# Ledger of designs, part 44: VHH binders against Origin of replication complex subunit 2 (ORC2)

Target 1, 363 residues: Origin of replication complex subunit 2 (ORC2), of Arabidopsis thaliana (Mouse-ear cress) (q38899)
Amino acid sequence: MEDIENIEEDEYGFSRNYFLAKELGGASKRSAHKLSDIHIVDEQELRETASTIEMKHSKEISELMSDYKTMYSKWVFELRCGFGLLMYGFGSKKALVEDFASASLTDYSVVVINGYLPSVNLKQVLLALAELLSELLKCKRKSSGSLSKGQETFPSRSMDDILSFLHGPQSGDKDCFICVVVHNIDGPALRDPESQQTLARLSSCSHIRLVASIDHVNAPLLWDKKMVHKQFNWLWHHVPTFAPYNVEGVFFPLVLAQGSTAQTAKTAAIVLQSLTPNGQNVFKILAEYQLSHPDEDGMPTDDLYSASRERFFVSSQVTLNSHLTEFKDHELVKTKRNSDGQECLNIPLTSDAIRQLLLDLNQ
Key: E = the ipSAE of ESMFold2; O = the ipSAE of OpenDDE; V2 = 0.75 times the mean of E and O plus 0.25 times the DockQ between their complexes.

## First folded at step 21 (VHH; framework vhh_6fv0_2)

Design w05 (from t02 with T53E K61A; at its last read DockQ between E and O 0.47; V2 from the best seeds 0.71)
Fold by ESMFold2, last read:
Structure w05 (fold): chain B 363 residues (1-363), chain A 126 residues (1-126)
Amino acid sequence: as target 1 above (363 residues)
Amino acid sequence: QVQLQESGGGLVQPGGSLRLSCAASGFTFSLYAMYWVRQAPEKGLEWVSTISEGGGVTYYADSVKGRFTVSRDNAKNTLYLQMNSLKPEDAAQYYCARGEPGFYILTKAPSWMDVRGQGTQVTVSS
């Protein structure tokens, strides 16, 4: 217990001191009032802080991981009862969740979804789950002395048909389910409402048990009350690991914070280059406006629409709103209200980072 | 464009050892979980092992657990299978296979998986 308390104290103290030093430097450089917020953290700074904590306290972190292992049997019981397990806490949870799955879910089929990857395709996952379940049900039938030649394929079936199959009746007292592990259920390919509705429906299927991790503090905003209380049925497990985000961090930036210009701009450029050319051009209009109007709280949404429409980058408000949703989902843009009540859009980067980003995009 | 080339098979005596390699090209190797599967004459494909994209998680079929070790070197785009204490029932054509984009099945290779390589033959003297 003292080691857990010491880890929190040391991490908090180190991060606060570094944070305060950065805040003082920012204020001295004529930072805007909102930009001097004490809780703003540079992504590089956060990663460096996490690495330092790991270096200083490697034994304490190892003991923490061992303590989590003592919880595995309880987690398996919770899964069998029909709860979803949601793992949260500072640091990468990938290794912990993987160890749990390989050590304690051995009696069940396990499918792992890497939600931090942009390449995740939920229909492919559902098709794979359906075929895996079909094989498991055939195998139980074979154990009773029958060999079936029938194999179900779902190449043309809708997601609704696949989910209905996964929600089929259990065969008597014999449990037949697949444990689905989702690293970063809040990841870039999964954040859209349709994907989250599909995951919630998957979680409620009789043959499915779900274990997931999150890293964004506002991940619960992805879910309405029905999804949380009737479908995911989450049990929340606080499992700080202090482990570096060696894999996730390449593809799933946790924070686009102001400060470090070159690295922040490169990370933002990678994300932005994954968007359509029209989306990139809309973002450039916003970026150039923000550089030209440093005294304003951002660009009014109506002005962005007018400028984008004049340049033929959008044909309607609906098209613009689609691009804005993508920007917000990737944390490239934030919204706020100005003194007149207008919705304004703001890129949460320094002017230097925005200039570097524009140079990288034009290259 | 995706290529998987298996090598390292051969003839060994029971109890012997072999190390198989799978050279990968045409995709970003470090983003994919990998499988080893095998096919004995006149039999279907049998899953042997799974390894996660970073190599941190490995899982094995019961028939090979404790004798086989899967590993990978992401800098060299190469998957390995160390086979120890070989038995006559291990004789088969061995293939590596790539997981799906963004997900994999830890506890077995999916039956719909396409074997892309030519494989490498392991023969154990009977």
Scores: ipSAE 0.742, ipTM 0.895, lowest interface PAE 0.7, mean pLDDT 76
Fold by OpenDDE, last read:
Structure w05 (fold): chain B 363 residues (1-363), chain A 126 residues (1-126)
Amino acid sequence: as target 1 above (363 residues)
Amino acid sequence: QVQLQESGGGLVQPGGSLRLSCAASGFTFSLYAMYWVRQAPEKGLEWVSTISEGGGVTYYADSVKGRFTVSRDNAKNTLYLQMNSLKPEDAAQYYCARGEPGFYILTKAPSWMDVRGQGTQVTVSS
């Protein structure tokens, strides 16, 4: 019992030190250099140049990755014991987690969520999991000779009903679970409280196991004590990879790069394609309004709500605000007050770029 | 318009090889996991393979494991299926299908695959 507490304290201490070191390392000398003093380069040129940067310490990194591979059996055992795995450390963990899944989770159903995207449809995730679980349970019943209860249909059910279904079956079989791989549980698509609560509830299901990565120093602030200890049941694994964020970073605005109008439109299109159909439709309303009213400061937020509600794209102000938060986080929309003091929303793209974007979304 | 177009099917002898291609258009191909599925006569849709959006992860049905290889070229918006050691049981219409953005299943094809091609016919006969 004492040895387990010491390992937990050391792991907790190391995790705390990692995040503290990142906080303390950020307190280094505020470069007196103003962002205005930096020569802004083209975003494409910057990305191309970044891709040509030779990775230092390639041999040591390869050895490190080989060492991690020796831990895969332990990680599987921890999942079988009912723990969630939380992967943290410097560098992208995506390739490591993918390698782990490919090498060691082949006997299990595996679902992947890319939380580093602007948006993820969690309802679809839950539906898929419910279907997988239903199939898994049917296979077990056939082996036990029990009569197949009718095919439960899930598409018309609420998220709460689906979650209730996922919670219902208690498994005495440690090997009967679905693994959910979450790349960046602290990512833009998942960092909101509602998404975190949904994932926590999901993780508490007896037939679900989470393998998740984090990259933000403040990721632990997403969770309360109940979520961490009773729902997620995290085992923390320090797995620095030193790998570049080539995939995750594509969605981050390059503050130091001057994007061409075409590049910004392309980036916007990628972001919008990752949104829910309703999110896309709300954006289309805004885009159409802006194209029809080029001399205005933007669409009033209240008008957007009314129009979106009328078309059944949003059911509440809270739902609209969620979409707007996503738009703002990705710099797809800016806010300005008009002469009447109303908050207006505008897309920071040229009319031609917006037209092209709408064409791409309607395909 | 979102489109998937399969090609490369044909008639082969048992033990032969085929390479299927799926050309994608009308969406950002690199954001989506892709699936291969097949349908034999009088049988339901069968999952064959899943490949992650970046191609870093590949999964296969037990029936094709060790014989089939899925790959993708994101620069060319193309999905591939190399089929070796073909068996009569592999004869089917083969379809490529698109996953959901930010979400995919590695170990099966989802039931709601909204975007799939017209398929390409694979026949295995002596």
Scores: ipSAE 0.827, ipTM 0.937, lowest interface PAE 0.4, mean pLDDT 85
ESMFold2, look of step 21: ipSAE 0.634; ipTM 0.843
ESMFold2 (binder alone), look of step 21: mean pLDDT 79; pTM 0.814
OpenDDE, look of step 21: ipSAE 0.750; ipTM 0.892
ESMFold2, look of step 22: ipSAE 0.699; ipTM 0.877
ESMFold2 (binder alone), look of step 22: mean pLDDT 79; pTM 0.810
OpenDDE, look of step 22: ipSAE 0.764; ipTM 0.899
ESMFold2, fold request of step 23: ipSAE 0.715, 0.654, 0.645; ipTM 0.884, 0.863, 0.853
ESMFold2 (binder alone), fold request of step 23: mean pLDDT 78, 78, 79; pTM 0.808, 0.805, 0.817
OpenDDE, fold request of step 23: ipSAE 0.799, 0.824, 0.822; ipTM 0.928, 0.934, 0.933
ESMFold2, last read: ipSAE 0.724, 0.640; ipTM 0.882, 0.859
ESMFold2 (binder alone), last read: mean pLDDT 79, 79, 79; pTM 0.809, 0.806, 0.809
OpenDDE, last read: ipSAE 0.817, 0.816; ipTM 0.932, 0.932

## First folded at step 22 (VHH; framework vhh_6fv0_2)

Design x01 (from t02 with T53E L106M; at its last look DockQ between E and O 0.33; V2 from the best seeds 0.60)
Fold by ESMFold2, look of step 22:
Structure x01 (fold): chain B 363 residues (1-363), chain A 126 residues (1-126)
Amino acid sequence: as target 1 above (363 residues)
Amino acid sequence: QVQLQESGGGLVQPGGSLRLSCAASGFTFSLYAMYWVRQAPEKGLEWVSTISEGGGVTYYKDSVKGRFTVSRDNAKNTLYLQMNSLKPEDAAQYYCARGEPGFYIMTKAPSWMDVRGQGTQVTVSS
C-alpha cells in the first residue's frame, strides 16, 4: 500500500541526522557519521538547552500545543481506521499524548503504559486488557465504572490465548476498542525484542488501537518490516513540544542518547531509593552476598532472613516477604533453585553494576 | 508486605467536607498509579478516581467531578481524597487501591487491584 512511502519519508526524516536505517535496504551506509559519534553530546547540556528554549519561547510553544489540539479529531479518525499513531519530535510528548487521550478518547477505554519506567510487566498488561474487554463485552451499556469484587479466569493465561481473545471478532452493533497509550515504546523496559514482538502482536488485535511516543535515535531499529507494515501500521506524527523530561528524565536520559539497558545500576538505584531504609538495607545484604560469592547463583532466602534479622532490618518473616515481593515486582531480584534445591534470590545485574549500585546507595 | 491504610472518614452533614488519607508501605509508592474506590451497602465496588504515578494527571467519575480532588505526596507515601459538597449518595466505605507498576487504566480501577486496607466509612446524615 502507499503507507510504505509515508513510512519511509518519516523514517528518513528521523534517521537522516542520527543513524543508518535498517528498513531502507540496509546493505550500505546512508549516513557519513557512526552512531557512536552521537554519544559525545552532553546529556546535561541538552536538558539545560531544552529548559532555556521553553523559557524564551513560552508563547510560541503554547500556540504550538494549541495547534496540535486542532489535530485531535483527525488522530481519532486515524485510530478508528486501524492505524497506530507514533509521536516523535524534540521534547517530552507525555503531556501532549495524555491530553489527547483524556480529551478525545473519552469514548474508549484507555490503558497507559509508562515505557520510561525501569520495568513493565507486559503479561499483566495483557491480562488487564483481557479483563477490561471481557467487562465491556458483557455490559455494552454499563453506565458506571463500578468494580466487580470477584475475579474471572480465562481458560488459559498464556500470552497466545490472551492475544487470541483480544483479536476476537467485532460482533454486535458497535465496535469495542481499547486504546493503549505507550509512553516511550522505545524505553528501557520495552526495548527488548520479545517485548516489541508482544507490542506488535497487541497492536494487530482487532479490539486494540495503539498510540505511542519515541525519543531514542535508534527507535526504528526495534522493528522489522513485518512489524511496521502489517502489525503496527504506524502513522508518524512529528510533534516537537520542547517540553522538559521532568518525569521520564528521572529514570534515564532520553534525547540523542543510545538507550541503556532497563537493568542498569542507575535505574535500579532510583527504584531502591524510593523504598524504605530497611528495604534498602535488605537489598544491600543480598547484593554484598552476591558479590562475595560470585560462583553461587544467588543467596538462599533463609540466609537472607537470618542476616536481616540479626541486623534488625526485619522483625519477622512476613516483613521480609513484603520487601521481597517489592523487589520482585520491580524485577530487582529473581528466584532460582540452587544445587541443594533451596530457593535462592539473585540480582540480575553484572558484578560491576552491583558495585556501582552499592556506591550510589552508600553516598 | 504491601499495606494500605485508609483514614479520615466520619459523619458529616450534606454539603460538608472530608479529607481521606491512605498511608502506603511495603512497596515503591511513586511507581504506581493509585485509585480511590467506594462501596455502598449491598452494592459492588465503584471507581471514584485515578491519579498517575507522579500525581500530575487525575481522573474522576462524572458524579464526583468538581467536588472531589485526588492528590498524593510521594515523599510521605500518602494518597489523599478531598471530598467537598458531600451528598447522601456519596455515603460508602472508601478504599484506596494500587495498580500494577508501569501501567494504569485512565477511567477505571482494574478488578485485579492489589491489597486494599479495611477502608474508611463516610456517612452523610440528613
Scores: ipSAE 0.541, ipTM 0.776, lowest interface PAE 1.3, mean pLDDT 74
Fold by OpenDDE, look of step 22:
Structure x01 (fold): chain B 363 residues (1-363), chain A 126 residues (1-126)
Amino acid sequence: as target 1 above (363 residues)
Amino acid sequence: QVQLQESGGGLVQPGGSLRLSCAASGFTFSLYAMYWVRQAPEKGLEWVSTISEGGGVTYYKDSVKGRFTVSRDNAKNTLYLQMNSLKPEDAAQYYCARGEPGFYIMTKAPSWMDVRGQGTQVTVSS
């Protein structure tokens, strides 16, 4: 009985001993190689260099891609059966999935979500899907001669109403669906529980079929059992491509840049550049205010409205709120209450990062 | 300011070729899918082509497949439409449009395209 207790201590002991040996191992000369001595290759240089890397095994990869093409009919069938497709494996799957969609989903409207981008707005996606579905349904009604004044227009722009519309009446037409391709459903913009829940709800809609890719081994942890079995209804397809992550990798914060003010600023810049000019201008007002008032909890929302209105960037409080929602969704802005109980908006970036961001936006 | 400027339109004979260009500014061009749409006289706006962000997967209206080629130069912030074997039915005002942040539609231009150029006129006449 004594011998079993000693084995469990050794596994925890190795990790502890590794950390303790690192701690107890004397001042071994910290390899003075400061991370600062790592010539951090300029991201651009890295990208350029990466682009010059000849793909090894091009023939084998080509054969592999050809093999995958033989599965396209099966994948279409699975979608028709009401399954979602989850593509996983080593390498970028973007080209494969888009080739599949282009070749085999020609009878369907296909919306592509680039989940690797930080600028994904799911509400806008849902609106787009609703519009597409509305058009599809209108066309079908015209062809069937059915005068049924069905709800042609989704009455509200709320996410719930849109999703309800996308769920539609279980019309017996199993072939009336929109395909949604999600590159990197595990992407940084989609990882939050709210986004995943929205995607799960979307996937459960009768008029929606999802094809998604994942690149993270822990991606399944994003979903609970209900999401997986009742909403997404995933069929898992192992489709390693060995393709470089040329597109996806651009948006992954360099591990070394994770948490750096610079990376956050860059990410913010990317998101902001995706916004409307008015949205950018509203953000600039906020940024300028924060830089001018570093000791304050942020810009009062009312002041932002007044300033934005004065400059004709917003016409109404509703318009401002729309921008603010976008800012908040992308974590570009946080809300705090000041001592007076007023809601104040602040950018969770350092002053230097904000300055850099403003420079990037003005280029 | 976000801007799109189309150019390269003109008068061409049936069977001729044109190359349209769209110069983009005020946004990170490479991050957006781009659309070509056209509007013929007395017709509605119709989708012509989509090119995805980055390396650009391309999609075409059936009527232009094999004749038109969409491409992009991200370094130059420029979208192109090579139009070969032009037909009278191709005569239209051609517009470049920006996709939405983070998503695009493969075979349709969204009706809510907020960012589009002034267009360039393509006339096909014998």
Scores: ipSAE 0.830, ipTM 0.931, lowest interface PAE 0.4, mean pLDDT 84
ESMFold2 (binder alone), look of step 22: mean pLDDT 79; pTM 0.819

Design x02 (from w05 with L106M; at its last fold request DockQ between E and O 0.52; V2 from the best seeds 0.65)
Fold by OpenDDE, fold request of step 23:
Structure x02 (fold): chain B 363 residues (1-363), chain A 126 residues (1-126)
Amino acid sequence: as target 1 above (363 residues)
Amino acid sequence: QVQLQESGGGLVQPGGSLRLSCAASGFTFSLYAMYWVRQAPEKGLEWVSTISEGGGVTYYADSVKGRFTVSRDNAKNTLYLQMNSLKPEDAAQYYCARGEPGFYIMTKAPSWMDVRGQGTQVTVSS
């Protein structure tokens, strides 16, 4: 018991130090080069060019990946012990974690959450998990001949009821769990406190095991001590892959304003299409306003709220702010103050790009 | 409207090959994981393959591993299933199904798949 606590403390300490060191060391000389000084090529050209870049140290990376494979059995054991696995390090960890899951978690149902996608709905994830668990429990009962009418059905579709179902009675079967893989837990769709709390609660469920990656140095700031030690129960695994974020990056617009009109519109469309229908509609209101008022600094936030509320796209200012946060995070919207000191929202795209974007969204 | 339409099924001899297609419409195809499932006569729905969103990490049932290949063309909004070395046991109605937004099941198709095509029949003759 003492050795496990010491290992946890050491691993936690190491992980903390790793992130702190990155924070402290990262006074890297901000390139004095303004983004405006860069002849920005279109996203497609960038991606194509990036794909031609020979990976340096391919042999060493391959060896490293092979070394990680030797740890898979340990990771499975840790999951069985009730720990969550937190994968951190430089590079995309998606391929590594999925390789681990596919190779070593074959006896378990594995649900993959792509946290880098804005479209993630945790309630839907929970429902899916509950349904999977229900099926698993039904199958086990049939095989054991046990007539015990356990709670086969979760009574309601509330998040709390679902989580309660997933927690289940501590059935003596420690191997009855669903593995949830999260790429990455600090992704844009999952960064909000509510989402993190939901994930923490999920991780504390007896029938759930989490394997998550983090890609941001500040990811630990998402959690309090209780979440880390009692709910997630993280074991920190340093697994730098040096792999590019090709998959994760595809869904994020680069600098929308400096690309070709067609490319920027397309990129924006991809992002917007991943949003809720209401989010899309709110954006359309803004887009239409901007097209109708090209000489203005943007749409006043209050006007957007009023218009969105009138059309029943938002029910509250909080809901609108949620959408605006998403828009800002994806650089689809910028804020300016007009001459009257009002906060105005503008889309940093040309009118032609906005028109094209609206066409794409209506398809 | 969200739609999936399977095609490419038919009669094939044992050891033969077929390529199934699934045309997707009404949603951003590239953002969703996709499934192939099949249902043989008097059998339940069987998971065949999963392909993740975007570039598509692929997963296969053991029964089809090494013989079937799932792929996607996001530009064409089309899912494919290349079936090689077909066996009589592969005869079934094949369906494509859409995953949920932002998540997928790696080694199983959910029974609650809301978006599924009408299917295409694959018959493997004796």
Scores: ipSAE 0.857, ipTM 0.948, lowest interface PAE 0.4, mean pLDDT 84
Fold by ESMFold2, look of step 22:
Structure x02 (fold): chain B 363 residues (1-363), chain A 126 residues (1-126)
Amino acid sequence: as target 1 above (363 residues)
Amino acid sequence: QVQLQESGGGLVQPGGSLRLSCAASGFTFSLYAMYWVRQAPEKGLEWVSTISEGGGVTYYADSVKGRFTVSRDNAKNTLYLQMNSLKPEDAAQYYCARGEPGFYIMTKAPSWMDVRGQGTQVTVSS
């Protein structure tokens, strides 16, 4: 009865936008004239709507969560059989999946991926999984032939090498599984095809079991038939929670903006902290300039070089251009020409967001 | 730059209690899972506890379950470890550690994680 071809049909009548509109008896503000207006209004309305629904039905929601707990042992059995678990339904599933993992996956090592964030370093995830598996294999106290330690050092290995290790044969008489929990496998950090192919390959690894959640009805468009039928091997679980998106909701407006992306102080801080300290300091110079010159189109590149060199954050134009390339690749800065024809750099954030970002980076 | 400062260690009798603090700065604290780890003389770094970004998920090493409680105050950028019923084997230098952006390990700290602070010493005298 739960056929893969019927997955989209199970979501037929369920839509948080339709449900929320009917519950509130009104339409959203659909006639906005500016993208930033739509972005801000949608975020605020989402927060208010989710809070209102939760308060009206707190008893029913509590009973529903208790009912889901009765399913945990079945979900563990399905994971052991080699299925992936895919959780869908209205409301944040983060707390439900976390409770399942903490209560019922105690026999596994567990890694949690937050797909609702703007970026995730999947190679670092794979490295962590390889380290965990290597430690699990050592703890089984293999024979003397396994005395060669250090043979499985992974820091410079390719993702293909790491995935091959994770797909090794099951050892001995006991399963060695690591469970991977993915909050919002359809989220911004993971939507690109390369990330999805990596996750699909990971899901097919013999030592890996996958639990994921989705919030978008169009999430299956991320996957081709091989991914669905040969790699993820999803069992779909309808688990509406009606819980507010208190954590994920900070990042929902990034997806709701019409035809453009906006970056919050929190998302920019995550990206910046993945860069070198000198790169962060170059960015701070640009941010401080932009706050002190709100009427300008941005900071001329030559001025940024001079300021960065004076503070010893760069030694050459080549070094600066390397940092600028990283900023542009992460959409942290944009270029524009001023009235003099000079290339200028600006941070596409509001002044309030830039101030918060600087506070976070200086703390 | 990312900074983590541990405090609250000291000398305590067996069965006593201590509360450790970790003050965080230079990053958006609320976006990261955090870890407590410890190092006793002659031992490597031992994972003690993990706490999720929002504080709703906590995990403990078997050696401290039921005695230690990890918590966080994201408004104050501070991580805490309440240690009760302390035993001589709990004596160690305690460190906090930041998780990676975008993911964390529920059941241990990664062995390649950099310890960033100087730690705080816990000594249990019997």
Scores: ipSAE 0.660, ipTM 0.851, lowest interface PAE 0.8, mean pLDDT 76
ESMFold2 (binder alone), look of step 22: mean pLDDT 79; pTM 0.812
OpenDDE, look of step 22: ipSAE 0.849; ipTM 0.943
ESMFold2, fold request of step 23: ipSAE 0.489, 0.521, 0.498; ipTM 0.742, 0.769, 0.764
ESMFold2 (binder alone), fold request of step 23: mean pLDDT 78, 79, 79; pTM 0.805, 0.811, 0.807
OpenDDE, fold request of step 23: ipSAE 0.835, 0.786; ipTM 0.937, 0.911

